# Miniprotein binders against q9h3h3: the designs that were tried, part 41

Target 1, 235 residues: q9h3h3
Amino acid sequence: EDGFTAEHLAAEAMAADMDPWLVFDARTTPATELDAWLAKYPPSQVTRYGDPGSPNSEPVGWIAVYGQGYSPNSGDVQGLQAAWEALQTSGRPITPGTLRQLAITHHVLSGKWLMHLAPGFKLDHAWAGIARAVVEGQLQVAKVSPRAKEGGRQVICVYTDDFTDRLGVLEADSAIRAAGIKCLLTYKPDVYTYLGIYRANRWHLCPTLYESRFQLGGSARGSRVLDRANNVELT
Short names: E, the ipSAE of ESMFold2; O, the ipSAE of OpenDDE; V2, 0.75 times the mean of E and O plus 0.25 times the DockQ between their complexes.

## First folded at step 5 (miniprotein)

Design N41 (at its last look DockQ between E and O 0.69; V2 from the best seeds 0.00; counts 0 for: pae E 2.5 > 1.5)
Fold by ESMFold2-Fast, scan of step 5:
Structure N41 (fold): chain B 235 residues (1-235), chain A 100 residues (1-100)
Amino acid sequence: as target 1 above (235 residues)
Amino acid sequence: SLKDELRELLEEIVELAEEALEAIKEGNLDLAKELIRRAIEIAERIIEELDDEEIKKRAELALYLLKFALRAIEAGDPKKAEWILRWVIKLVRLLIEELK
């Protein structure tokens, strides 16, 4: 596999956040322009570092759609990182509860449902469905990664305001399913992303709080959601 | 050896980045930019000598972040540059360990 470290993944995310974004902002742009924008910037063709043969000649960090009611709030990320450094040097145990408390203290509450798809029609179709749900008000905000130089899967991120609000997280899952998405979804709080906590971390933390699998006849919601941290079924 | 020489150059980047952090804290942004530019120059030369694709990716990311730190200072945001430089130091230290 890739063999990337948690620090490298966090730094890559930081670099993507700092590069220019291609944004459809429903707060200032009529919804009727969305289909043309999606046709111009299909995520399978937009390149991370620019290419004369792609829709972009310059680097693009993310392709994003902002809902009409979207109000960004990242919290105190710098304060969170300083507190994390202090925690690592202290003798205090590092647990999911400790990180949750750090996130609450510094108001870093956002989180996201993630789906990883190979570049191609299925990715572009899934992104179009998510983007329409955002513009129509069923989701608040979403972004998708551009195509990496080396290839590999791309990621669609669908954000919720507060990862501690389980009901809100589950409502976002329902809206994603209603948009026609059938692939595996995993939910990760942004606090783990900012702190560089990924799958193989030394503290044995599971950065994924929830996992959603599409299920035909799975009652009203259309999916089965697992609490990954406690390994318990929620639906 | 070439590997030892490469490690010494990576250590130099860490030292330059640490000095740039101190320059930012002292309010000497001209010195900080000069130190970052020097680190960028060394990083570009090092990358040409790396054969391992994964190590090369990490080195290229560190170089990319150094360029962001420089742009952040130029844009009037030295606190952002300070945050970015701490990540550069972390990544380069990991590269040094990979080369041992």
Scores: ipSAE 0.402, ipTM 0.778, lowest interface PAE 2.2, mean pLDDT 86
Fold by ESMFold2, look of step 6:
Structure N41 (fold): chain B 235 residues (1-235), chain A 100 residues (1-100)
Amino acid sequence: as target 1 above (235 residues)
Amino acid sequence: SLKDELRELLEEIVELAEEALEAIKEGNLDLAKELIRRAIEIAERIIEELDDEEIKKRAELALYLLKFALRAIEAGDPKKAEWILRWVIKLVRLLIEELK
């Protein structure tokens, strides 16, 4: 195959987290500047490593928009990671409930709706809609990956502050749909990301908590949301 | 035996990263930084000599993470460096396994 593994992809995401980001911060930048910024840095044109001819000359890990009310709080990530290492040594069972309790105990409650789109107008248009929703206050914070050299899908992440708050997660889904987004969305709590747990993991954990599908004949929000753990439609 | 020499260098990176983790846990941050710098030098030499683009890409990611781990210690965040070093070890061991 291609020689990539789930661990390699996770490590690429960590490297991106640690490189510089292109950020529109509504807390310090007037909202009237957003459209010019979006036109300058379309995610289909911003390159991961700053290729010649791209808008960026330096590596970019993520392109992000911070809303007016954005208050960064990742929680006790270091304590979470230490407790996770201890748990693996303890012989206690590793289950979705165990992960949920670790996240609650360490206040690592954020999560995100994810969408994957190929480079091009559709990606740039979707990002612009999300970015406007963030600046207008319907969403809190979002980011999008830059373009990889070989192409491939890019990801938009729309964050929520508490994955245990189902109403808040569903409100974010509704705001994403109101921005005109019709593609498949999946919701993943950040606890899985900080612990390096991805879909092909040793414990058979499912990091996707919810799945949202756009349905023209569906609910008033235009989406059908499935709880993946319980196979229950939430709509 | 060029392939065997590459494996030995990658194993040395793993050993240095593991020793750096232990040094961090013991509070010896100067030793940890020195061990990481040595791992960086080995990784840079390996990457310069590689012709296989897929293997080179994976080694370059490990190098990138080693540099981030060093910066994390220098910024006063040794726990972040521990997390990063565990991932370096995972990635390099995967590459060693592919070379066998």
Scores: ipSAE 0.366, ipTM 0.745, lowest interface PAE 2.5, mean pLDDT 87
Fold by OpenDDE base, look of step 6:
Structure N41 (fold): chain B 235 residues (1-235), chain A 100 residues (1-100)
Amino acid sequence: as target 1 above (235 residues)
Amino acid sequence: SLKDELRELLEEIVELAEEALEAIKEGNLDLAKELIRRAIEIAERIIEELDDEEIKKRAELALYLLKFALRAIEAGDPKKAEWILRWVIKLVRLLIEELK
């Protein structure tokens, strides 16, 4: 993958964030309506640009579920972005520590567990499990990407409030596993998303801090979580 | 050649986006909107002339972001527009390199 791929992915993510979202908000909608909503908007069938025959006629950036305890707090994203541009102009070295410090300074602390799944039943089933966990209060908020025109894998994002809170990150992993998710998970701070830092970026930064692998018959959590920066198991 | 013409048009988009950024910084939001509208028109023309589906897709993304930048200004969020325009410039420059 080249630098173009990273920039393209960043631009696509930006576009998706700005397009309309299909949202189930548990704060305003009864939980009993979740199953009907999931059936109406299965992620494998919802298309990014509202293709003919899809459940959506208009572009959809994300499909999301908000839990009862969800409170949007993105911090000072604009300040973060300005500081990032200034940092790039300065020619100072950019490290994971730099990004962490920027995130803390601007209070942009949210992060997400990511799972990539091919379109189809497995994706829709995984999403349904996550959505239920959010509505039941085991998770706060999650979103899934719609189906791309070219196909490819869709991503489910499960958010935590603070990527620096290891316990909170681990609790979310446990809840995801309890929802029946067995695939590989990676954890990415939102600061990397807001700054357009994806795989194969020009700074050679790893955008993921943690990796979770499912383990049969193992720990109470059913997964092993690796700190990728330190190469240390947290579970 | 057609490729040369397309590259020139893409360069014009970069210039317009840079000028729009400057206009935003100066508080001239009307000028910024006009510059972005011009960039949109050029991008639409380029997309019609692109045969490569991958390049076309990238150009469509740039167009999409330009439209978002315009909407951001109209919505009273010029800083968001600045951020978007910087990404447009990056994307379009990459397209120029691909058309060499």
Scores: ipSAE 0.453, ipTM 0.796, lowest interface PAE 1.1, mean pLDDT 90
ESMFold2 (binder alone), look of step 6: mean pLDDT 86; pTM 0.874

Design N42
Fold by ESMFold2-Fast, scan of step 5:
Structure N42 (fold): chain B 235 residues (1-235), chain A 100 residues (1-100)
Amino acid sequence: as target 1 above (235 residues)
Amino acid sequence: SLKDELRELLEEIVELAEEALEAIKEGNLDLAKELIRRAIEIAERIIEELDDEEIKKRAELALYLLKFALRAIEAGDPKKAELLLRWVIKLVRLLIEELK
């Protein structure tokens, strides 16, 4: 429907991934240094291209925190792309199930919980909570976008290593809630990002697999999680 | 008109990027870098002269990818530069189409 916007979003994501990242790596840095690092690089103040007056003088693609046990595995993205081109040419139906099968076959299993927040104190506070949860071992890895020139909402991404592991996805949601996060969360597998599945895709697929809403009144879990593909409440 | 001039400059960026791709395929990395530098100069001129914030933002992204392509060749990764140049061509062609 809106293919030009999808291409632009994909190119922006590629540029962000290729620019330098500001990283707190708990594998090599003592946890006691985290608070000072968070104070130095609040995401509401770090600018995408290094504007005067910001903490950064050069471009920053992402601000990230790596947990002590973090070990990245992107899978076979090249094989995934080739299989995707073949699938589109085959005339076979493109469904969440067929994309899941492609992801499993090519070991492209990572995914992420997404939250979108306006620049400001609430964003910085939410990021600090997530970063502490990563360093303390409740989450594996997270990143947050720097402030864009136009001042739109910023995104916090909290990764899990396997989107097909529902328990792991739900445990990450619980850890995010325990960190004090109350906003809407959506879960997107990285396979959808690699294949260009965004809001207005030509295959009419929902771009996220799960949705998490904070429970008002404080249930034991802290949130309600919906499986969007099957329209089934998981909690 | 201003739109006609903008389209001509964008088309020149596409031609330079396509020639840079050919230079990379032929192993002529010095020529590829020179062609990319020319495309960067044109993109910078477009951004400096534009008042349309939406078009400027799209042109800035294309400029950024051109700079990455140049750095990739300088770092000894012409395969990465080839991928980036294809993205530049795609984005600039979409912008040209939108301006019709």
Scores: ipSAE 0.146, ipTM 0.627, lowest interface PAE 3.9, mean pLDDT 85

Design N43
Fold by ESMFold2-Fast, scan of step 5:
Structure N43 (fold): chain B 235 residues (1-235), chain A 100 residues (1-100)
Amino acid sequence: as target 1 above (235 residues)
Amino acid sequence: SLKDELRELLEEIVELAEEALEAIKEGNLDLAKELIRRAIEIAERIIEELDDEEIKKRAELALYLLKFALRAIEAGDPKKAELALRWVIKLVRLLIEELK
């Protein structure tokens, strides 16, 4: 009711992607430097637009950690955007299937596991665990949002190369759980982010493909993973 | 009248952003920067007159993206400026609708 529109959320996400990032790059920085970097830039203290009282005086869009083998590949985002405009103009139904086809055609295949946590010790602890898993090679790349001016939950994003590769998506979930993460996770393909598919989207699409819940005693992998659209258990 | 004046100024921002977008597509970055600076001046004036906190937040984001577009051109990345300007146009059009 008093929430942000889908367009506003998409614009904020785009601005964050384009603003400067604080990056620990394991391709060029020794792993021994990670703990000092995490102590210097705890996500609960880094501010989105800068503050003399925070670790940053200038805007920060994201705090990121790149693994040793990380090789960025965004696909043809420009072609994706053009095809999206054509699809909206065509009057054709906008469905998960049509979005998947656009993503495959333009090689925009990456996706991410998302976790939303309130600013504080638990967020910083979760981020430290994820960052160590990336530097140790169990995950490829991750980022966490800085603290918003008015507060609110922050998001940790853990990326995989191909959202159509279900096994790869599940392997990333296992690595997140092995890092000690117990909160709810949801998986979102980057194509949905580029096209502005959020909770309040005008097409009423589910903004995520999968959901992972921690289970202490039942699952062989320590979590239940659900296909949200079809309500089918994957694990 | 005052509300009508605000709508006219918002429509001017949309026109300037659309012209800046076309200037970028044609490779005229100096023209694009001038049009963006004019849009920034109008946006700053409008924000000073807004009383609604939700509308003001949306206007502030649009202003931020206009300033971002200018910096992106200066940094040699006009494609990022195009993306920012497209979002300015969308956000300002939504703001115009909320004023009706």
Scores: ipSAE 0.125, ipTM 0.588, lowest interface PAE 4.2, mean pLDDT 85

Design N44
Fold by ESMFold2-Fast, scan of step 5:
Structure N44 (fold): chain B 235 residues (1-235), chain A 100 residues (1-100)
Amino acid sequence: as target 1 above (235 residues)
Amino acid sequence: SLKDELRELLEEIVELAEEALEAIKEGNLDLAKELIRRAIEIAERIIEELDDEEIKKRAELALYLLKFALRAIEAGDPKKAELILLWVIKLVRLLIEELK
């Protein structure tokens, strides 16, 4: 509705994935170097296409932190794409269930908790908290978008290995909350990203599976997690 | 009209991208690279002449992806180039529809 189609958003995501990343890799870099790295590359100042006065002169697609145990597995994205084309031409209904089956068949299981924040101190502070949780082993891997050419909100993505593992997804939510994050979170399987399932998609699918809201005023830190597809509270 | 000329150039990019995709499938990577370079030249010409900022942004994204497809082949990953070219074709077709 706002001048970008779901296809355009998917293509922008693909371009960001293919541009160079700024990575802190805890598998090869001592944890003691993290604070200096975070100070050098605050996401509110790193520019998507490079700019004089920013930390980067060249394009940056993502700023990422890899945990000590991180083992990347994208699954069979090529097989997923071929099966998706076949599904669309088959006339069979496209539902969350059919997408889940496609993802399982092709081992495209990863997913992510998303938080959208305006450029500034609060974004940089939130990212620093997430990055520390990754390096300390409470989360596996995370990334944050650089500042867009035209401005707007930036996104922090906190990944889990398997979106079908509800317990694992909820454990990641708890770890994000323990890191001091209080904003709205939504969970999206990577299969939805690869297939271009964004807002206003033609199949009228919810673009995310779960929503997490911070619970303020309790004696314990916590969140309320909603299954958006079924409109059922999980916590 | 200017819009008719723009549509013809965009359609030429789609045709070149489709031919490049077939060249990759047939293992002719040299032909694929040549076709992608021709599509890049057309996209660059379009962008230099466009005044509409929204259309220009979408054309710039298509150009960006075409350059990635070329680099993917050069890096020895023609399967990645296939995926990228499919997205180029889809985006340029959407842009053609917008111009009708």
Scores: ipSAE 0.324, ipTM 0.726, lowest interface PAE 2.9, mean pLDDT 85

Design N45 (at its last look DockQ between E and O 0.04; V2 from the best seeds 0.00; counts 0 for: pae E 3.5 > 1.5, SAP 73.245 > 70, placed apart)
Fold by ESMFold2-Fast, scan of step 5:
Parts: sequence; structure tokens; C-alpha cells
Structure N45 (fold): chain B 235 residues (1-235), chain A 100 residues (1-100)
Amino acid sequence: as target 1 above (235 residues)
Amino acid sequence: SLKDELRELLEEIVELAEEALEAIKEGNLDLAKELIRRAIEIAERIIEELDDEEIKKRAELALYLLKFALRAIEAGDPKKAELILYWVIKLVRLLIEELK
């Protein structure tokens, strides 16, 4: 979306994953400490590469909150990459179904709801709501990007453990809405992130599987969710 | 020309990264580290000489990743270095294509 190549965006994501993270881990830290931690590290002020004038003097890749029951499982990412290389050289069609099968075979099943917000109060408020939902057990894990040196929007990622589990994906959407989030959400499986499927990818794949729009009126759910791959409404 | 010189330096980075990847697969971590260090030196030279902000930014990302690959091997995680080098090769190949 920034005009970068898909490969460049994938490489930037890898660099962020490898730099230090600021983590509130509810598995080992009392929930009563969350508000102080959120006040210390508002995402709009934490800088990607560090600045003495910000909360961090050293690089920060992500600001994250782990829920009480969070158990990380990234699957076999190395096997996924080897299979991806083989697929590309095979000449076989690269489709959402092919990537889904590749992800299942290598147990790379996690995915995330994404929201992009400009640096400022609205971002910090949205992140605080998400972080509280994670610590209270309504969501499993979430992270937010620090502020880039050149500006631009920041992203909040709210994870689910299995993108093929439609009910689980929809339950996460409901919990995000219950936390007071009203902006547009899109859902991306981590397999797409690992393989560099972003906007303007060379395979012409839609970079997200689902879209959630806040719905005003009588909806008990608070949102309308669209399956973008199959072009059908789920709610 | 400047473009021809830049392309040749980028091609050298790709060759070094590919050789480093092969060295890791064969268990020769000392060779892999040496090859990565050479690639870092070339990337640093490119960054210092360039006025083009877009090429410079992308070269900076490749340099950043090369340094992570070196640290991954030093930390005892050569499998992580393989993953990183794969992305370095992809990024640098794209830069080479843009310069044609």
C-alpha cells in the first residue's frame, strides 16, 4: 500500500520480527501492571529505531501483549519456504487454495486481524482496548508496530491460532468490536506474510481473506464480515 | 556507467549470499560468516556512494538483514540465517532487475 514491492514489505516485516520487542506477558505478569505499561509505551511515541526523546533509545520491532493462555506455534516455516520455492519452479498455479494446502501441510495456521491507524490518540486508545481484551482473556495475543522514522500509518495485529477455523476468526472479530474498535479490519493468514503476499503481488492474489466493517444499527455482532476470496458475507 | 557498476556490485552480493547459504547447508559456518561479512562490506560501500534515496533505502534493508544473518549464526541458529539469506537474495535480485 506504500508503493513498496511485496518482497520489500516482507523483508521489513522480517527485520521487525528480529529486532527486540516490548512485551506485556500476562502469563508471568500481574494484570494490575498493564495500565502502567500502556502509559509507558504508547505506540504513537515508541520509535522503530530508537530516539532519546521517545520511550525507547534502542530499536523496537513490535509492541506486544501475550494472553494468559497464549502458546506460540509458528509451525514449520522452513519447510513451508522450501515447498514454496519448489511450487514456484514447478509451474503449477499459485492460488488461495494452493497456499491454504501448503499452510496446512506445514502447520503454519496462525492469522491476524489488521487495523491501520495514523499515529496519535486514536491509535493509542485502540491499542489499549485491544491489550485489555487480551489480558482479560477475550483475545489470545496482539501486537502493534512502532512509529516509523518517515511517518505513515501504524498497524495493530490481533492473532488467531488457525485461519482455517472460520468460527475462531469470527469470534476474534466480535471481541475486537466489543473492545470498542470501529475502524475497518482485514484478516491475513501468516502464511501470506511469510511468503510475501502483499498488495501488488505478482500472483494477483488478494492479500487478505476477510474484511470486517463496523455496522451501525441492530446488529448484535457489531460488524459485517465478508469472505473476500469467495465473495460471500459471513455475517 | 554508475548503473553498470552498481548492478555488478549487487550481483556480487547475490553470489556471496548464495555461497553463504550453501556453506550453511554443508555445515561450514566459518565460511558462511566470512562470505556474509564480505557481502556486508559491499552493501556498506553501495550505501555510502549512492544519492538515489529509493535504491539507498532498499540497500539499507539488505544490509540490515545481512547483519541479522551473521548474528544468527553467531548465536547458534544457522537455520534462521538460511531464512534471512533467502530474503536478502530476493531483495537484491529485485534491485538488479530495476536497474536494467
Scores: ipSAE 0.357, ipTM 0.749, lowest interface PAE 2.6, mean pLDDT 86
Fold by OpenDDE base, look of step 6:
Structure N45 (fold): chain B 235 residues (1-235), chain A 100 residues (1-100)
Amino acid sequence: as target 1 above (235 residues)
Amino acid sequence: SLKDELRELLEEIVELAEEALEAIKEGNLDLAKELIRRAIEIAERIIEELDDEEIKKRAELALYLLKFALRAIEAGDPKKAELILYWVIKLVRLLIEELK
């Protein structure tokens, strides 16, 4: 684990979102071009700041793939942030339930499955599998972080439209597993991202709602999904 | 023009943020907090005058980040504040370009 505080991670996430993205948009680009694009921009070689010898000469915040059905809907993030600041000022207790209600009220419902992988073939292979699943319509949108100067793990984010839709979250897990991903997955609502709720946050909130563990020889889904808040298996 | 005035105010935010970064590096956290507070006040005024919804959203994000930077210093994490201010400067410079 990197020694960054929740707020550093939030700032870095904001910074990454502001920098240029390398995007494959399946709505405008033929699926037949995906393999060439993946070969051109392997995540393990794309660097955050465009280091010499990297595929990118300029800074890259994210590498992303948009599916045919992708429609960006972030909801009222500004209203959410204002309400969050007001809530903090009120001194009221902050719970996962509070965050859920804020998200619903402001229509900030997107969430993502996260996988952390070391730079290299395994990461690039995982990303290729996810990107294909997005282009084939099994997933809507995904992104992967570029390689950092200091190294460390890169993150693949696979989005769902509604973190409150348990079935949709589970379907995305199944699609990720079908794409050949076997690593640990954690699910984080975007509301947590927007509010700076990462690991070691001052409210002691768990930044992830679900965990998915791959199972060898198990059920048709090939994973066990745990609801962290309730400590209940969903599969 | 209103746009010119808004650009000038945004430039002031950039200057304040840069000065705050320098103050943090020098260990003058009280000065840094004051500079950030002034930047917040200016950002709030700018947001009230913005008609374009997209530009307004970005300005609101800058405001949000400035508030985070302030809180980071208050929490004893000036390095976090530096990181946030760096991105505030980037964001506000983008806003300046959008208002040309």
Scores: ipSAE 0.195, ipTM 0.644, lowest interface PAE 1.5, mean pLDDT 89
Fold by ESMFold2, look of step 6:
Parts: structure tokens; sequence; C-alpha cells
Structure N45 (fold): chain B 235 residues (1-235), chain A 100 residues (1-100)
């Protein structure tokens, strides 16, 4: 489609954020209830707007699992957005460095590993593995998109607290792989999401900071992670 | 001329949304709700009169978000309405830029 843009994607994401979410919250719900909840709400069957035959009768923006230690803190998103608008009119260069500094200044440090899977058993199995890792404490928080009527790929997002903490980001990758995930993972800091900077953005910025590829029997067991900024493998 | 009329209506939506943001920041929530309702009416008019499927889908997204912003104020969360209106303005400005 010729009218599809990064800003339009951000607006659609905002609409999903504002609709109800289906949440398993380990802070208030016993871990023994997780398997029943996963069986009731598989992401391949939960629909965005509550289609007939769905387990949900109402719209669902996201399906999410919150870990025992999850402490939400989005940071100063309004200040970030205001500073971003000012930067664009200032004539100063827009670079990955300036975005990093904006994120630090406004305490918008979270980021996420992303995986895209077609609806079906592989998606539901991957989500179940991630959800268990969150409830067991190896990961902090994750979400998965519901099924669109058109049936395109869905996304699982696994969050980390601080994209500048490379070790923490790599530990999350390791926990994802331990959950049995073998597909390509990409890592995007939330600053890019809150500013509507997607892969086809006007500033030619690359919002993907890391890529992770699973390698069985390779040089590093489980993961080969590429730093996109420096084009360097991290092991 | 049809594109000019559409552009003028979209510009009015942007102006109303920007004024609603200022009203929220000043604590004048009654004014903000009135301005958002007026933006909703214009968006509904655009959707009824427009036959371009792609532009219509974007106007419908803007309408959806405007309704969320209004509901956020009514639910006592005007800060959430500010975040929603930020994206309404960017979305509608994109539509304006795409018109010849």
Amino acid sequence: as target 1 above (235 residues)
Amino acid sequence: SLKDELRELLEEIVELAEEALEAIKEGNLDLAKELIRRAIEIAERIIEELDDEEIKKRAELALYLLKFALRAIEAGDPKKAELILYWVIKLVRLLIEELK
C-alpha cells in the first residue's frame, strides 16, 4: 500500500495500547494458573476486535504477561516527545547519538526483543515458552499481538529495562533462547517507538540496535548477536 | 477543489486538536472536551464524503483516536488524552502533506 508510513504505524500501535489488554500478572496471580490461561487465550485465536468464534468478545489490543519483579516506568515520554519536536526545528543533526541522549535525559530507557511469527501452533508455542520464562523470573515482561482479521504475522515483544545495558539485553536474549525460540530476533529501544521512528523513517535511522540469530553447533551455543551500529558480532 | 476542501477540513482538525492540548495543559477540561467533539464531527463528515479507500482508513483511525482522547478526559486521565492527541496531530498532518 502506498500510504503506509512510520507515523501511521505508530498511530495504530497507540490505538492498540488504548484498547483492553488480556494480562496474566504474576504479581497477583499464582503461577499454577498460567497453563490454563494460555490455553484459554492462544494468540492465534484471540482477535483484535472480537470476531465471532474468538475466545474474546471484546477488542483486545495486546496479550501480556507481567513477571513477579515487573515495575512499570515509561519515563518522561511527554518531555521526550516535546524535546524531539524542538530538535527537528532546531537545525541540529538527528543521529543515533542524539536519540540515545534524548532517551537518557528523559529516562525512556526500556527496549524490546521482537520476533514475528505467522498465526498457528509455532506462534502459540513460542508465546507459551516466553510467558513461562516471565512467570518463572528469567524475563520481566512480554506481550504478543492478537490475530488480525487479514491473518498477517504477529509480534512477540520481550522487554528489557535499559537498552544501554548491553549485558542485560544479552541476558534477555539468552533467556529467550532457553525458552526454545530459534527464529530471528531484533532489538528496538522504546525511544524509537515513542517517537514513531520505524524502519522506513524520514531520517534514515536504523531503529534496530541488535540482531540475534540462533546457531546450533556454531561458534557460540544458542545465539549469534550482531551490533547493528558497529557491524560487530558480540558472540 | 475537492482536495482543497478536504485539506481545509483536515487543517481545522489539527487546529482543534492543538487547542485541546493547550486547554488540557491549562486545566480547562470542559473546553478540551468541546474542542475534541468538534474535531470528531469534522472527521465524521470527511469519512462520509470521502471515497478514497486509503485516505478514508486514515481518517477513521484519527476518529478512533479522537474518541479515545475524549473518553480519557471523561475517565479522569487528561494526561493520556495529551499523548493520544499528539499522535492524532501527526497523523492528520501526514494526510495534509499527501494531498496535491
Scores: ipSAE 0.286, ipTM 0.678, lowest interface PAE 3.5, mean pLDDT 86
ESMFold2 (binder alone), look of step 6: mean pLDDT 86; pTM 0.871

Design N47
Fold by ESMFold2-Fast, scan of step 5:
Structure N47 (fold): chain B 235 residues (1-235), chain A 100 residues (1-100)
Amino acid sequence: as target 1 above (235 residues)
Amino acid sequence: SLKDELRELLEEIVELAEEALEAIKEGNLDLAKELIRRAIEIAERIIEELDDEEIKKRAELALYLLKFALRAIEAGDPKKAELILRFVIKLVRLLIEELK
């Protein structure tokens, strides 16, 4: 039963990536238009498959904000998939280190900080803060899921371009905190998403690399960041 | 039985998706599109003829993905279609297993 849930969720994520996105692109749109766009498309009201009573009548996979410096690079996902198939048939252990090397070899380096929030004011407020940070240049790109037909929590994804760059990952966490976000964050490399590394995977791999918890201290708000693979605090 | 008929239709979708995957690997994109269109027709029939909301929901997801696989080939991205078809095969196989 759990196996079916994992495959179903992965298929829904794939469909969302392929459905139309509502995008505020700061590379082509003046920053002064952001507040109106956020008011028009609050993620708690945008429906996954469209509804005449919502901001959208057609399906929406993701609501996204692209920063001025955003340059998309998905790497060689095709080569990654072929190498993954070869690894599985090789009899070699499947470990975080092996997956990291596959990702580096095929330039599939992007990753994301994830936060899960219930539909409502707190989600919309958190998304507005993240979107402003992207448009102002403190973050590169972010997206948020629309409201599912049956309800449930929505996810905000804040991307970094290289999950192997620990400093860059930590700088993104700092920028998220500076935007007023106080909830639990987890960091997942996109290579894990492409290879189907979700909770309860058959290889017993932790599906996230880092965990961030809000901590108030000194003149700057910070967080405690845990390296989940090594169980070591980084901040 | 109704369950036997449903399982046969779902098995046809798997076979068509596997043949489409092979056609893509061979560079025969016209054949791949034709096989995907046939799988779409079967999925649409399942959705229209079934009262079971859970089976219908899963068939709708499979249909949705099959349509994306077709569009991916038409957009010049057959490797994306391969990835999508593998998901369709996995989902439909799990549904077949549940019906036993």
Scores: ipSAE 0.255, ipTM 0.683, lowest interface PAE 3.7, mean pLDDT 85

Design N48
Fold by ESMFold2-Fast, scan of step 5:
Structure N48 (fold): chain B 235 residues (1-235), chain A 100 residues (1-100)
Amino acid sequence: as target 1 above (235 residues)
Amino acid sequence: SLKDELRELLEEIVELAEEALEAIKEGNLDLAKELIRRAIEIAERIIEELDDEEIKKRAELALYLLKFALRAIEAGDPKKAELILRYVIKLVRLLIEELK
């Protein structure tokens, strides 16, 4: 019933993917240049569509940092999409297990920890911490959305190679916490993004596999992780 | 009148975008790109000729999205172009309604 809003948001998301990205690529750029790059492009000031008063005069879809060991592998997204169309046409039940199997079959395994923050100092500080962790090798790759015209929260995405590798997902969480991040984190496999299962969906699937909450009691790197699929605390 | 001319131009953008959607569905991507380029030309003319800042901003968004639809087709993703074009049609129809 909110078809206009849903279609508008989907079009904006696709536009962001198609627009130029601001990238710090540690594979080709010395780590010593990171602080200057972060000062030049704080995400709270980089505007989505460009503005003479902002760091960018032209549109920016995403601001990203690639680690030295980063090797992109999106898998067989075309095969995944074809299999998804066939599954929907077959009339067979669509479940988390079915999507997991499609993702494995087509090697679409990447996923991401998400954090949503309002524009301002806290966002810029969080992004700087994540970016340094990526360049120093504790995380592989991350991106942050630019500032939307009307404001609203921005999102930082921290990627892992394989959402089925729970240890790898938890190691990324630990590295995020070690970087000084204290806000709520949620983990989503990219397979759900590629298939358009991101917001309220007709199959009532929860694309969030894990939630991480900062825990003050232990160490500065401590967090409480919940497995959303099984409703089990992993701590 | 200026409003009548503007409505006619906006209606032409909607018609071109709808025809581009049909061209994509038929697999005629060359026709779709040509129709989108025509819509871009009209949007650029609107932006150049109008003094109304608010109408210009919405025309600029429509132009921006039309250019993305074109790039999506060129990048081998006509399904993205379909979604973008549907948004353009809705945006432009809202503008036409305001001008009645």
Scores: ipSAE 0.013, ipTM 0.279, lowest interface PAE 7.9, mean pLDDT 82

